# VHH binders against Metal-independent phosphoserine phosphatase (IPSP), part 29

Target 1, 238 residues: Metal-independent phosphoserine phosphatase (IPSP), of Arabidopsis thaliana (Mouse-ear cress) (f4ki56)
Amino acid sequence: MGHEWIDAEREFKWSEDVKVESEVTEIVLVRHGETTWNAAGRIQGQIESDLNEVGLKQAVAIAERLGKEERPVAVYSSDLKRAKDTALMIAKTCFCPEVIEVPDLKERHVGSLQGLYWKEGAEKEPEAYSAFFSSQNDLEIPGGGESFDQLADRSMDALEQIAKKHKGERVIVVTHGGVLRAIYLRITQASSAGKLLNASVNVVHLRDQKWIIDSWSDVSHLSSVGFLQRGFDGDAKP
Key: E = the ipSAE of ESMFold2; O = the ipSAE of OpenDDE; V2 = 0.75 times the mean of E and O plus 0.25 times the DockQ between their complexes.

## First folded at step 15 (VHH; framework vhh_lunsekimig_d3)

Design x3 (from u5 with D61K; at its last look DockQ between E and O 0.02; V2 from the best seeds 0.00; counts 0 for: placed apart)
Fold by OpenDDE, look of step 15:
Structure x3 (fold): chain B 238 residues (1-238), chain A 126 residues (1-126)
Amino acid sequence: as target 1 above (238 residues)
Amino acid sequence: EVQLVESGGGVVQPGGSLRLSCAASGFTFSDYAMYWYRQAAGIERELIASIYRGGSTNYVKSVKGRFTISRDNSENTMYLQMNSLRAEDTGLYYCAKERWRVYDSTGKTVEKFDYWGQGTLVTVSS
């Protein structure tokens, strides 16, 4: 089945479709496949980086897994290429006609850290590095970066909008480690989200206006492909 | 060896302007964020301006709108244009590159170790 991409020049706008309330809305949150920069330990943020060979295989594995499950009514993705490419594979396998790009699902802008290696961040951009790992959630990362609160706000807004549009339905959302972390922490109010692995499948449910984590950081579908063990952990310094 | 050499300090009247320079050597200048500090008599040294690798900048409230930090990576030099100088701007101005930082378990900075120059004196007096 063919799929269509939203024109990159078209501004995304949420529809105001009214859906009948049902018991459970299921959002399958997917972290994009491994990129060249993930493998290298390079900080991406909102910089574009392509899936590497492993990432492509991971995307296929995700698609195969999800293709065997209940058919989603839609596939959403951040507008970053690494997420879109992952989403495209999923959409194709799940017979979704299009991937809906949502800018608010984009990875955290991490300011002057973008493009650096994690191992050198503290040295070359110490203020930004400190801000990134700070427990102060309203602290913006120097160099035009977002605070954790800003990230969490837009991420949750996107999640809520998607859930609102698809009440009682199953949808796939392809996004990034920072977004997933933010969503997890907002939902659970936990101190840590744990490791968020590339190509992980994360299932959340909305029931009676309450979000519930059904499963988190599941990579069981990657047994034949492999994955980076370190994952994304915004709660721990590298 | 990291070396930072400040220059451009002097005596100016209130409302006047000065331009400070910091010549950097001993490291790849373009790869690092750089900072201006100042220390007034009897007061602890304070960060006043930051310039990051990409050229973005940050200022403390007291100098915002009056001071401009910039860098020329081709010359390994950082600048501080100071306009509308006030008596309270008087002090020794330091160029800095951070060497080490200690974090607590929450990621908060608890200690800093910086490279400093010798400083350049700015005196604003009528």
Scores: ipSAE 0.179, ipTM 0.652, lowest interface PAE 1.6, mean pLDDT 90
Fold by ESMFold2, look of step 15:
Structure x3 (fold): chain B 238 residues (1-238), chain A 126 residues (1-126)
Amino acid sequence: as target 1 above (238 residues)
Amino acid sequence: EVQLVESGGGVVQPGGSLRLSCAASGFTFSDYAMYWYRQAAGIERELIASIYRGGSTNYVKSVKGRFTISRDNSENTMYLQMNSLRAEDTGLYYCAKERWRVYDSTGKTVEKFDYWGQGTLVTVSS
């Protein structure tokens, strides 16, 4: 194995050792702060309701937590006001001059359930109520509501599009309980996403085209402000 | 350069049909959700149909059941089959690959980038 072999081996190693850097994109998903309808147990879906005083304090608490962490390069939100207002608070504290509005991150349309109290849903809209809790993923909720598959497809496409623009970077995305549930279930293939609490922080990573849950449903920043214990739990049966 | 070219518009009687096409170039078409918008005189462009990478489609109430969105990733083309056309469907039809906007504390929301072409005109008249 003479000198020529050594040189060929070095050229071979150089060619084989060319690295393709594998970068981790970190997306911090936030459920918006508490609204007046959250506190009342009233079903919002795509109907607007405002952050209440607790929700505003929760947005401050989220912003303070995230302001102590690595600075994100961008803040994204759904197009619903409760998410936009939460995202503005975060963007201010994290020195992001503007927020990017992503309509495909809006909450699930839940059809004729929208506007009802949860306690009256089964009696007043039994077909829509049954559809919302159904395990049939392609079943649309009566009254113009979305199936789970419709929600999950648009949620994952939005997440992928954001990640494509931020390879190796950290961003914050403010969205809703239904969207978070859909993302979790699509990434993990689990049967349940657990409770998704107002103002929770949920972290996902993208590496080598694979999504990984880093942490989920973290409310440690809310100890003094408080939060509704019932949360979003679309997995539980009535 | 990203280009989206709409075609297939025309004048049609109420109850008639048209098939719109959106030819895409300058990006990896299969990586994106795609959208149809329409703009009637005096109003802002409105989303009417979406198609996602997972195969799901969404429609606004006014077109659901009458319009069908589809795509052919091998031809980088999206389609809108419009049946049972009504006078209210008259307008310019645009395709899009992104729906993002930006806003700040003033509350004004503006388009993040210009991805609108000339559109294709659909006129439903007697």
Scores: ipSAE 0.770, ipTM 0.894, lowest interface PAE 0.8, mean pLDDT 87
ESMFold2 (binder alone), look of step 15: mean pLDDT 78; pTM 0.747

Design x4 (from u5 with T106S K108H; at its last look DockQ between E and O 0.89; V2 from the best seeds 0.80)
Fold by OpenDDE, look of step 15:
Structure x4 (fold): chain B 238 residues (1-238), chain A 126 residues (1-126)
Amino acid sequence: as target 1 above (238 residues)
Amino acid sequence: EVQLVESGGGVVQPGGSLRLSCAASGFTFSDYAMYWYRQAAGIERELIASIYRGGSTNYVDSVKGRFTISRDNSENTMYLQMNSLRAEDTGLYYCAKERWRVYDSSGHTVEKFDYWGQGTLVTVSS
């Protein structure tokens, strides 16, 4: 009576529960470090300015923070020097060999306000000043400036394109206060983006074609360096 | 494969008008901002007009008020209406769907991520 050992080949059906974990794209939006003009309360717009000593230290602080976090797959920057210089420091620390320049991430062109001090803007360029703080989003700032809609459209397009290229990945984007404000308002549909401080870290997530603000205006990494308290607030008149 | 084909160029007198077209294929046209560039002889290629998904447009000062960028997403085509043409508008006109550049850790530009067509020649005779 030969005991036929039925070799029960347990077909381990590896149920590949492909948990389609909804791939979250993480974009870390960084405002560039403090410039000499920021410190002076001078309106930059798309005029080139350099990081001051504080700004350089802030850039280092950002880089150190981000360097301790998950490694980004890419670093993007606007084509303005103050952003580029910040981005280069971040890229180096995060072992990104290159920075990708995206011109549509540059600061808002603010027309005839560029080069003026905020405190004198209303007096010297009242029309441009009024346009800048206007609730009319399609109003272009006199002197060749952009409307808020123009700024927001190009900023969001750039953000969306970056996200498409890096689905499910983490990337760093170095940009400016106006751009960050625009992105925040488009994503949240809020009435205000609050203060946007130099060297702030702002984290947004794209999940299932929806943008979510994860954290905003985080400057915890600047405790030893310091920062300007006024920040950028396009929703409030100085 | 991404393809951009410019057309509509020609010879015109000062003050004349031309309409350029850019036929796009190989990507979802409506999902991208589009751009017009031009390159005059001996001069670097320059951005002259942008149209974004939200409908906003931007122009360089030299063409503002004279040129109009538009798009037809149903036809995957972008246009540039050029009015009041000047001699200085002479050049090769290109359409593009990206404006990205890459620079290294030293800040040196390494490469450009621009998708270009072959261009169309616009000649404004004096």
Scores: ipSAE 0.821, ipTM 0.911, lowest interface PAE 0.5, mean pLDDT 90
Fold by ESMFold2, look of step 15:
Formats: sequence, structure tokens, C-alpha cells
Structure x4 (fold): chain B 238 residues (1-238), chain A 126 residues (1-126)
Amino acid sequence: as target 1 above (238 residues)
Amino acid sequence: EVQLVESGGGVVQPGGSLRLSCAASGFTFSDYAMYWYRQAAGIERELIASIYRGGSTNYVDSVKGRFTISRDNSENTMYLQMNSLRAEDTGLYYCAKERWRVYDSSGHTVEKFDYWGQGTLVTVSS
């Protein structure tokens, strides 16, 4: 049965070469536009801060880019205003009449760091600062903050539920740097997600129950508007 | 049809314990994050605990350290172990599988995507 099994596997393989295209769910993940606290280098976490003038222009730019692409069937956002405002701009331009608010896509609670400037975090809250940059995935950040595992579990559950409702379709999801990092690391199992830039486009696909990163950290639509070069860099150690 | 049935409520003294259950049917329970809410008389429901497919949990500050959310996927059941109960914990307790809201270009809410049971009453009284 040796050569027959090889022939059968080869014949089965060749028959699969002409298979009907499998369904691909495309999720366009967007980091919200720049806020006043982003520009100031101030840690937001779950604290609200409004899009600044640059952030509003970024929201227009990404909405115009996405409006020229295949029309999404839905626009999702976290429940934080900076994400909702960015998502509303996209939905308007893409002719999506509604935005779906998904609380589990809100930014990581970063505990006692929230409200501090990044430059003062190590001095003012050394334990929370160390916990934020720790490689220990189950370490909660002091002051009510979330561990990486808590963030990543809720982020991936939200992503999976969105994908389940949209098999073979394209949707847009506006969220945050920490959430994007968690999704990337859970999908790729890499050690780093790189910088997560305001108003970046990050595309993932779900095909045959497998997540694939199609593109990541694309800011080509921002060449005339600009963006903060430092971004969110959860992988860099200060 | 999705059904969520809460049980295990009752009357307890401050410092007491209760274990709530949420029996789920009409969907693949293991595919969903699950949530506990509570509602005091005359106010809106508040989220108090979440459990995700990977087993991670989250709690509102007022219950953290006292309440423990858990699930048994083989029994399609979620639990809330409530210890060190306080008068402020009095209310109707609900489980949920979805927390999504819909809003339009004006920013106003159009519709909620929620499934609610009847709730189970917890009364903590001296």
C-alpha cells in the first residue's frame, strides 16, 4: 500500500489545487486618532481624553482611505470616546449607518500610571511602571490595573465574536494601542508587536479558523497629516 | 432561543456568603465571555464581574477580593461566589453573554444587544 497511498495523497492534493475559494473574514483594526494626552506624552489607559486637531485630521484621512476601499458591512469601536469619535468619522464616510460599541475593546487599565506622564512614571510609581513593562503575563498593574492576560483574553474574545458575526465579510474595528499589541502577540506568538501608531491600519484575516496578520502598522494615509513618531511602544524598555 | 436563568439568591446577614448560578441554553456556551451585573432598586444595571474564554476574570473595585466568578463549560453554567456580603450588595443579579450597544452618526444610542433573564434577588440586611 506504499505507492498507492502516495498516489492517493498526491491525487487528493491535486484535487485541492482547484478548490473553491474559502471564506476570509477581514477585520481592519484602527488605533484611534491622536488625543491631547497622546501629544503631551500622558498616560491615558481608561481615562478619557479628546481627539486633538491632529487627531481629527487623522480620523478624516483614515475615513477617506477606507471609503475608497471595499465597503465594510459594519464599524465597531471601544466604548472610550476617542475611539468612538474616530469610528463615527469612518462610519460616515463608509456609509455605515451605525457603530457597534464593544466595551471589551477599551484600552488596558494601567492602574496607578493612569494620568501620569510617561517620563515621570518610573519615579512616581516605580512598582506600577515595572509591572507595565514586565514579561510576567499574569501580573496585574498596581492600582487596579490589568495584567497582560486579562487584556489579551478580553481583546481576543471580542475579536472572535466580531469575526463569528461576519464570516466572509469586511469590518472595521477602532481600538487602542494596548489592545492591538495584545491581539498581535496572541495571533503571532511573537515577542514584540512593534510601535502602534495613532490612526494606523492593521489588517487581520480569519481563514479556516486561523488568524493571519495581513498587514500591520500602516500609516501611508497619514503622509500629509502626520502622526506622532513615538506611537505606543509597549515593547520598548525605557 | 437564548435563555439565561439566574438562581441562588436569598436573604443573608452582613458578612454572609451566597453562590449564584447562571444556567445557559440556546447557544454554544463555551464560545462566549460571560458577565454578571447587579441592579439596586431604581438605578441602572452595573457590570460587576466578567469571565473570558481563556479563564481571565475582571471585577469592579467594590467587589474585588470578595466575589469570584467562575464557569463550568461542561454544565453550561456560570457562577458567582459572593463572600463578605455588605448591605450595598443588595440587588437583583443578572447574567449576560453580550454587552454591545449600537449608536448612529449623531452619537445617540439606537439599540442594545443584550439578553437578560429575570435575575435573582440578593438581600443583605442586618
Scores: ipSAE 0.720, ipTM 0.873, lowest interface PAE 1.1, mean pLDDT 86
ESMFold2 (binder alone), look of step 15: mean pLDDT 77; pTM 0.740

Design x5 (from u5 with S105E; at its last look DockQ between E and O 0.02; V2 from the best seeds 0.00; counts 0 for: placed apart)
Fold by ESMFold2, look of step 15:
Formats: structure tokens, sequence, C-alpha cells
Structure x5 (fold): chain B 238 residues (1-238), chain A 126 residues (1-126)
């Protein structure tokens, strides 16, 4: 409390502590629970498919885990029902009365592949199938589908906007495998994001305008419920 | 105070062109994705085009190939070039800097209205 001025007889003494700490924003990214089309190996993209019985149990398990951790100040989701339903379960358990819907967190539109089984994609839609697995980041998938760059640009913009509103706080964001993959690759500049599992918990931090991956693809809360091991989503690379 | 000012609307014949502008102030323009919406009489406001910080753009099918969204971050301005205009393009055009909504267990969603522009009217008539 108060300040001392320097004079010729004494060393300057500043008795008031002035500290500037870097704020850390923690965003807990959740991939929605398993859907009927996930279990069937069917490509969703932006087509709606409901959480199946396993997916509902996974949403409960996520909510119970997060309810035991530090309480988030807000819950966000994409505008697709599978993400909204998972987010509502989390919000109820964490005492958030409402969820903020963020349309730019919607799964990748994968064009003419949407609705196909993965096993039939190369035969029935060879051009769209090739575009989905292409390393060309600006290549749009035939049938109104998004390029990787379109997906990643909107995903990172959404993440940045959420972080900006929550400096030094913790929030939950429920989204999709393609969005999570895009975020991971943009933050790390890696070649692969690995398997993106249904109902996984993925934690990122923003500190001093730099994104850091704290943990990725954590399914430790699913030991009794279970999860699909395949790791492919409708827009994930092999 | 955030302000978004649309301009460039007017009356045009089918097949014609217009260029809309959105002048932004009160925030760091380059930090935000920006969006164009339109509202026809008796219809809810609909998203028609998006432009993101990385430069990617998205369009709804009804305008893709006819409309081009762009931005100039040094002038805090977004544009919408509208070509091959049709009667169904008639409406009030808005720019926005966010598209978030809120919902609860009832399933009803509502828009957040804090940062909408005032709009500019486009009329496409014979």
Amino acid sequence: as target 1 above (238 residues)
Amino acid sequence: EVQLVESGGGVVQPGGSLRLSCAASGFTFSDYAMYWYRQAAGIERELIASIYRGGSTNYVDSVKGRFTISRDNSENTMYLQMNSLRAEDTGLYYCAKERWRVYDETGKTVEKFDYWGQGTLVTVSS
C-alpha cells in the first residue's frame, strides 16, 4: 500500500505490488455423442441424425465428468441437433440455464457424399470421395461441399470469438469431428489429428494470443459406456 | 459503440447489378467474420453470404455464382456485389458481425440482436 520515493540516501522501494498476469482461457471442446449414422458407418456431414442409445449415455457420462470439474461459465454448441442435445445435457448438469448456438461450428458439408455409407463412397461418388481425401486445402467437395480451408476458417473464427468473450474463464463447446480436426491442424500445423472419437473431451488454452493443446481425444469418462473405435467421421482423413 | 451502416441499395431491373457496402466502426473489424443477411416481406431474415478472417467465403445456394462477398480490412468495409438480380432478391439487406443464438430445453431458439446494421433496401422490379 503506497509508494516510496527515491532519495540520495536510500534505495528506491516500491511497497505496492503491481502484477500483470497473463489471462488463460480454457475451452473444453466436446465431440457430440454417437449417432445412429455413426454406428452404421454412414456419412452425415450436415444431414441430421439423432443420438442413439449409446450416444445418450455418452452425453450423460460427459455431463457427469464436467459437472465434477471446475464449473464452466457458459456452454456453446453447433446448430446441429446431435451437438445441441449433447450440449443441453452438459448445461443442465453444470447449471447453465441456456446454451449458445454457434452456426459456424456446424460439421463440414461434404457434398454428394452426405447420406452414403463410407464403404460405397468411392464407387458411387468418386469425384466427391477423391476431393474429401485430397491434400488440396481449397478444393470444394462436389455437391455443395466445403473445402478444408472453408471449414477451418469458420471453425477458427468461431473459436477465437468464443475465447474473446471469456478471457480468463472456462467454457464448454460441443461440436463435430471435422471441426475438431480443423482446429487441431490449424493450431499445431501437424499432418494428422489422429482419431476423433465420439464423446471425446479435447482441451485447448488461449494465452497471450497463442493457442495451446492441453489434451486431445480424451475418452477416459467412457470406460463403462463404451465408444466406437473406428475414429472416422464423415469428413476425417484416413 | 458498435455501428454497421449499409448502403448501395436501390431499384433495379431483373438481370441488373448492385454493389452494397457495409461500413463498420466501434470494433476491430479485422478480428471478425462478417455476414450479409436479407429479409423479404413476410419472411424471416436469412443468411446469404459469409466472409471469414482467413479469406474463405460461403454462400447459400440461391445466390451462389451471382453474388460475391468481399472485404477491405484497411477501410473497415465489407461489400456484396450482386449480379443477375431476380425479383426474389427484393428485400432489406443487413450486415452483421455475429450470428449467435440462444436455446434451452424447450428447443426454441432466439437471435442475439446487439450488433445488426440498419439495412439497405433492394427492389428488383420490371
Scores: ipSAE 0.764, ipTM 0.887, lowest interface PAE 0.8, mean pLDDT 87
Fold by OpenDDE, look of step 15:
Structure x5 (fold): chain B 238 residues (1-238), chain A 126 residues (1-126)
Amino acid sequence: as target 1 above (238 residues)
Amino acid sequence: EVQLVESGGGVVQPGGSLRLSCAASGFTFSDYAMYWYRQAAGIERELIASIYRGGSTNYVDSVKGRFTISRDNSENTMYLQMNSLRAEDTGLYYCAKERWRVYDETGKTVEKFDYWGQGTLVTVSS
């Protein structure tokens, strides 16, 4: 099945399609596969990095899992390569003709932390490091980074737009750990989102204008491939 | 050993300009955010400018628009261009590299330890 790629130069705009209201909208949120930087403990943010060998295998495993489930009507992805590559695998297996890139699904811009290793962040960029782990949600990370609120706002907006477009349908969304964390916390109002593992499958439902977490950080499909145990945990310092 | 050596201080009239320098050694300069502090008489030392690894900067409101922090990684030197100096800018200016800090549960800094130079004195007087 041939996939149509969205030109990176084309600006993404939401369509205003009106659909009939149905009972439950299902959004399967997927964290992208493992990257070389994930494996190394390097802070990516919005810096491009490639899936490593494990990540590629994880992407396949996700695709195989989802391919055995209800066929989604669409696959959305962050426009970052590691998410797109994961999404492409899923789309292919699920017979979706294209991956729809959504910039608002990008990972959190983490300012001057980008490119550093987590273990050295506190030393080399202490203010940014502090900001990242701060409970002050409106605090922007130095070096052009986003606040948690900014991340959460754009993430939820994207999620809601997708849900509006696909009422009563099943869709796949491939994104990042920070985005998933933000979505989880906005939906549940919990103090922690827990570990968010690469290639995890996270299912949320929208029913009667209420978001519900159906399953979170599921990696049961990775039993034969493996995964990093630490995952992404923005609630705790490394 | 981390060494920071400030220079460029002096006496200037209000409205005047000075350029401070900080020569850094003993660490990979380009890998670290650097800071300028100042301490006026009878007042606690305050952070006034920050320059991060990528070159982005931050300033306290009192110096914003007047002071410019910059760095030359090839020379391991940080600068502070001070324009439109005021009497309240008088003080000892320090170059700093952070060593460690302690955070509370909210991510707020509770304690910080920095490397400092000896400082350079800036006096703004008519």
Scores: ipSAE 0.365, ipTM 0.748, lowest interface PAE 1.1, mean pLDDT 90
ESMFold2 (binder alone), look of step 15: mean pLDDT 77; pTM 0.742

Design x6 (from u5 with S56T; at its last look DockQ between E and O 0.73; V2 from the best seeds 0.78)
Fold by OpenDDE, look of step 17:
Structure x6 (fold): chain B 238 residues (1-238), chain A 126 residues (1-126)
Amino acid sequence: as target 1 above (238 residues)
Amino acid sequence: EVQLVESGGGVVQPGGSLRLSCAASGFTFSDYAMYWYRQAAGIERELIASIYRGGTTNYVDSVKGRFTISRDNSENTMYLQMNSLRAEDTGLYYCAKERWRVYDSTGKTVEKFDYWGQGTLVTVSS
């Protein structure tokens, strides 16, 4: 009685290539709240300055807005205090226990312009002022400042690294006007990023290795608090 | 596993030169910015040089004009050329892939450096 070993060739039907819908990574880029120096028209760069009363209220407004949205998996921040303070408010409201500091998200080092008023920059530091507004992207600002390329590279590297760690997730990144400008220009290849307002919410998406601007310079949450109309404009001379 | 191995340290006289190397493995080297840190005795570790994916570099003021960071992606190696060395350059030098920090709602900061080697000692002495 020959036991016919029925070789059940289990046809492993390779299940249809479930087109894993390319997961969209969402990065909410936030410019920190208004500082005393912003209000005064003083050039901060990487110099520390505190949020003023308006800035603190703006931070709360951002937090309240974001707290009503999808919960982020993480909050990132520049290591500058004005960004950190904004990020801490957001993190608390969004129930994120920690904030991750990313030094490469710092504001542009603007060399000898740091500490000056925009109104006096051209007179007191003409070379640095010229360099800051130069179309030459590899030109470093005198006094230890960064070129646009340096700023853009570190900003994009930080952004990419964050995105890689949080593929398909939503994260918040608190940073600065120069960084936001650099990111915008690198993503869009536009000639200008427009005005970047304090406490603005900016949303970018990464899908299939492509960055897309979803929304930019949104300050709808500041209707009750107000904001400086000048914003940050690194594309044109004041 | 990510591995970073520093080499090239030694004893040098003031005004001398050294070239440090960082051999990287366990990750796609070209996809990451890389950094050099140093730590002098009794002092916190400090960033001294950065090289980004696009090729741009940054330096702290104390080493600017004297140190040059570079990378060879084909060899998965980063370099630090150190010229005009000074006594204050003495310390352990580390290469790193990441340099993030974590702080909590109370403001307490915990430094978290992701992926650095054992370091290489640079001693500048007369």
Scores: ipSAE 0.861, ipTM 0.931, lowest interface PAE 0.5, mean pLDDT 91
Fold by ESMFold2, look of step 17:
Structure x6 (fold): chain B 238 residues (1-238), chain A 126 residues (1-126)
Amino acid sequence: as target 1 above (238 residues)
Amino acid sequence: EVQLVESGGGVVQPGGSLRLSCAASGFTFSDYAMYWYRQAAGIERELIASIYRGGTTNYVDSVKGRFTISRDNSENTMYLQMNSLRAEDTGLYYCAKERWRVYDSTGKTVEKFDYWGQGTLVTVSS
């Protein structure tokens, strides 16, 4: 049929001449593996605490999962050891010989709460405890701590800069619960980010300057290793 | 090419003030967080202040309340207003665009995307 042929050629020619350039950047955000202070219910913030044996096994599990997925072009981490150690495990399995350290992805400074057990925070540091749970986004936590807005601004700036270097590519970023919560809340405008579990996988996409949550708080790779059920720095509103 | 040019340093008495400037070119200034570092003799460079796209700022304890970081995106310039200067504020002051480093399993870290100017010297002497 000659009309059919003409229509097919016209559709073919139009499709070839019109480009819809839609580039999707995929960023796989990972919360570091469990630390000794996570297990103890002790508030880290920017204080260093090492991955414990569970945390090391979690790092292996996430590295094995990501090693079976599409290979990332780069691996990024915060400058805190727990994130760097988790990222090195992933980078090894994904054949990335080096990791890019991004200091602005470090956990929230939570002021005088740092070092306390969570259960004793309200009694020992009532003002810092109240500030941490406050809905006032510009309220700094006593003891040199950051407000939610300070955390969220640096977290989103870091995420945007990584995305700019990797248009249309896939990268892995290892960071912390507070940073992940800030990113989620800034992207979605939601009231809660849910529980942010150690070694969870959280996937965001950037398309046409719009951030989209693809999946969040996925721990399906941890079924045999296990994970802490509580969201230590999780669901509270800032 | 990325260029960062610091200026405004000088000699000042304790308690005095200086305003440092960082003129930026070769990139879209408004898209980046910007940072001030200080290097005293015999000491490695120390981050002292940062300013982010959203307008928030952060400072190390030793300068908080005395120094103010700000930016003018229309002029591609960042500033550091330094008040109540002390002898320990003496040093070379650098602006930076990015603070990224690279590391591997050996533990060696190197700068990857850190861009520095020449620095501007601040001397606080009595």
Scores: ipSAE 0.746, ipTM 0.879, lowest interface PAE 1.0, mean pLDDT 86
ESMFold2, look of step 15: ipSAE 0.731; ipTM 0.875
ESMFold2 (binder alone), look of step 15: mean pLDDT 77; pTM 0.736
OpenDDE, look of step 15: ipSAE 0.853; ipTM 0.926
ESMFold2 (binder alone), look of step 17: mean pLDDT 77; pTM 0.741

Design x7 (from u5 with T28D; at its last look DockQ between E and O 0.84; V2 from the best seeds 0.79)
Fold by OpenDDE, look of step 15:
Structure x7 (fold): chain B 238 residues (1-238), chain A 126 residues (1-126)
Amino acid sequence: as target 1 above (238 residues)
Amino acid sequence: EVQLVESGGGVVQPGGSLRLSCAASGFDFSDYAMYWYRQAAGIERELIASIYRGGSTNYVDSVKGRFTISRDNSENTMYLQMNSLRAEDTGLYYCAKERWRVYDSTGKTVEKFDYWGQGTLVTVSS
């Protein structure tokens, strides 16, 4: 009576709980370095202005910081020179051979305010000045300017497109104060984005189709270079 | 493959109207901002209108108040209503879904990511 040892091969179904670790996309948003107009308190909008000496040093400082971090797979920039110049510095240091220009990342067109000083805006262009600081997001700034909604829509579209192209990757995006403000407010639904300083590093994450602010308005890399304390604050009248 | 097909062009008198269409395929139309460009003879192609996912639109000054960009995501079609047409509006009109450019460390453009159709001709002539 031969005891057939039923070798119960317990198929240990290793349920590989493939923890689909939700791939996090990291976008490092950078405000361009200080320009001559920033230093002077002059409203740029989409008018071209060059980085000043401080701005150039700031660009270097940003590049050095980012160069010590995880290598980005791409560097994006608005089509405005002050952003492009900042982006080129970053790209070089991060061993990105090219910069991708995205026009929808350009600064807000601020209509008749462009070229004025902030201190004189209310007096010289009161309607445009009021529109710029208005809580009405669909109000276009007189003189061909954009509403906040226009700015926010194009900025978010650009951001989303970039994120889609680089799912689970790290990328650098060089842009402007208004764009950063818009992105922050759309992501957080907060009442204010706070001060956005030139050459600030701002990190956002996309996980499971949700944007999260990881860090905002970080200027720790500028300790040796300096920065304008006033920054860009579209939520507060100067 | 991304395809954009413009239509609706023709000959009109000054002050007349045309409606252009752009039929899109090969990508999720609703996920992208869309653009209208035009190119007059001897002139570089220029952006004239943009429509974003959120519904916002932008126009160049020369067409503001006269042209209206719109989209129907259910039909994967973008439109350009052109009113009060002028002689200077004559040109080839192009639809685009992307307008990114790549430049190298020297600042030189090395690549363009422009998705264009074949264009449709608009002629405004008395």
Scores: ipSAE 0.863, ipTM 0.933, lowest interface PAE 0.5, mean pLDDT 91
Fold by ESMFold2, look of step 15:
Structure x7 (fold): chain B 238 residues (1-238), chain A 126 residues (1-126)
Amino acid sequence: as target 1 above (238 residues)
Amino acid sequence: EVQLVESGGGVVQPGGSLRLSCAASGFDFSDYAMYWYRQAAGIERELIASIYRGGSTNYVDSVKGRFTISRDNSENTMYLQMNSLRAEDTGLYYCAKERWRVYDSTGKTVEKFDYWGQGTLVTVSS
């Protein structure tokens, strides 16, 4: 349904008279900092690319922001280095000595597009390029790539498992544009998740088995560091 | 107590078929993604197939088109139908839930929340 809050006066009075059954789990989803390939407009997918100098500064900015907010009980990341490095910076500032690596949070495998520049994708790999932008959710991208459904199923399963371990708690999860887009679309049933910017903060809540988008694509912490305005690595708009 | 019990392994000729089962208990089976791994002699366990709550499946290239992962949530059981078996499919097959590890700034990585069965042996011999 919508993101509108249920009538607080009615729900509040019900809870006071019967019992307290509601718990809110807060998951702060972070897209990793900028990489060399992000800056070059090059398609990564599951190919490793390191955080560049801007990306490292973005990781510091995220860590400083989250370190001043309510302390999370845990920090999670995908198994790709760019996410792991961003998550380590956050974990240090948030007093989490370890990060939990979750392989199902890795970026979408985009098949034969991986390694290409976005500007050459349609010419060099027209079938894979078309599949990536297709509205057919079960269409796998040529070259071993994942369909949207494959990505979204593993992304939501990972998110649900994390939430199950942290009922009523706050955690940080560092992942990728494709994963964030899939989560947003599965929660909202919308047609677009908007731009998924490097080092953005995206907050979701789980309450009574219902996911709520609290805020999305927040880059307010990056005013001094800067960020790419391009949205190609996530919900690209041609 | 989480328990995963694999069965259905055996000796099969090349081109043959086997059906593996993974009986699960001690957790809410329908709430979890489930995985099949294979361990050949001298090699680390490798993921070969995944099945998610939404019904989607993933396979490594070496088994895609020959193996089919499935689950029956009412029986708390996951299956692996293996067709067109080859000598290189020989190994110990494990089912698993959760594939999480932990790491810190030193780079040390250890398994966290990984649950494995005892494995079932598949031997493909001519």
Scores: ipSAE 0.678, ipTM 0.854, lowest interface PAE 0.8, mean pLDDT 86
ESMFold2 (binder alone), look of step 15: mean pLDDT 77; pTM 0.742

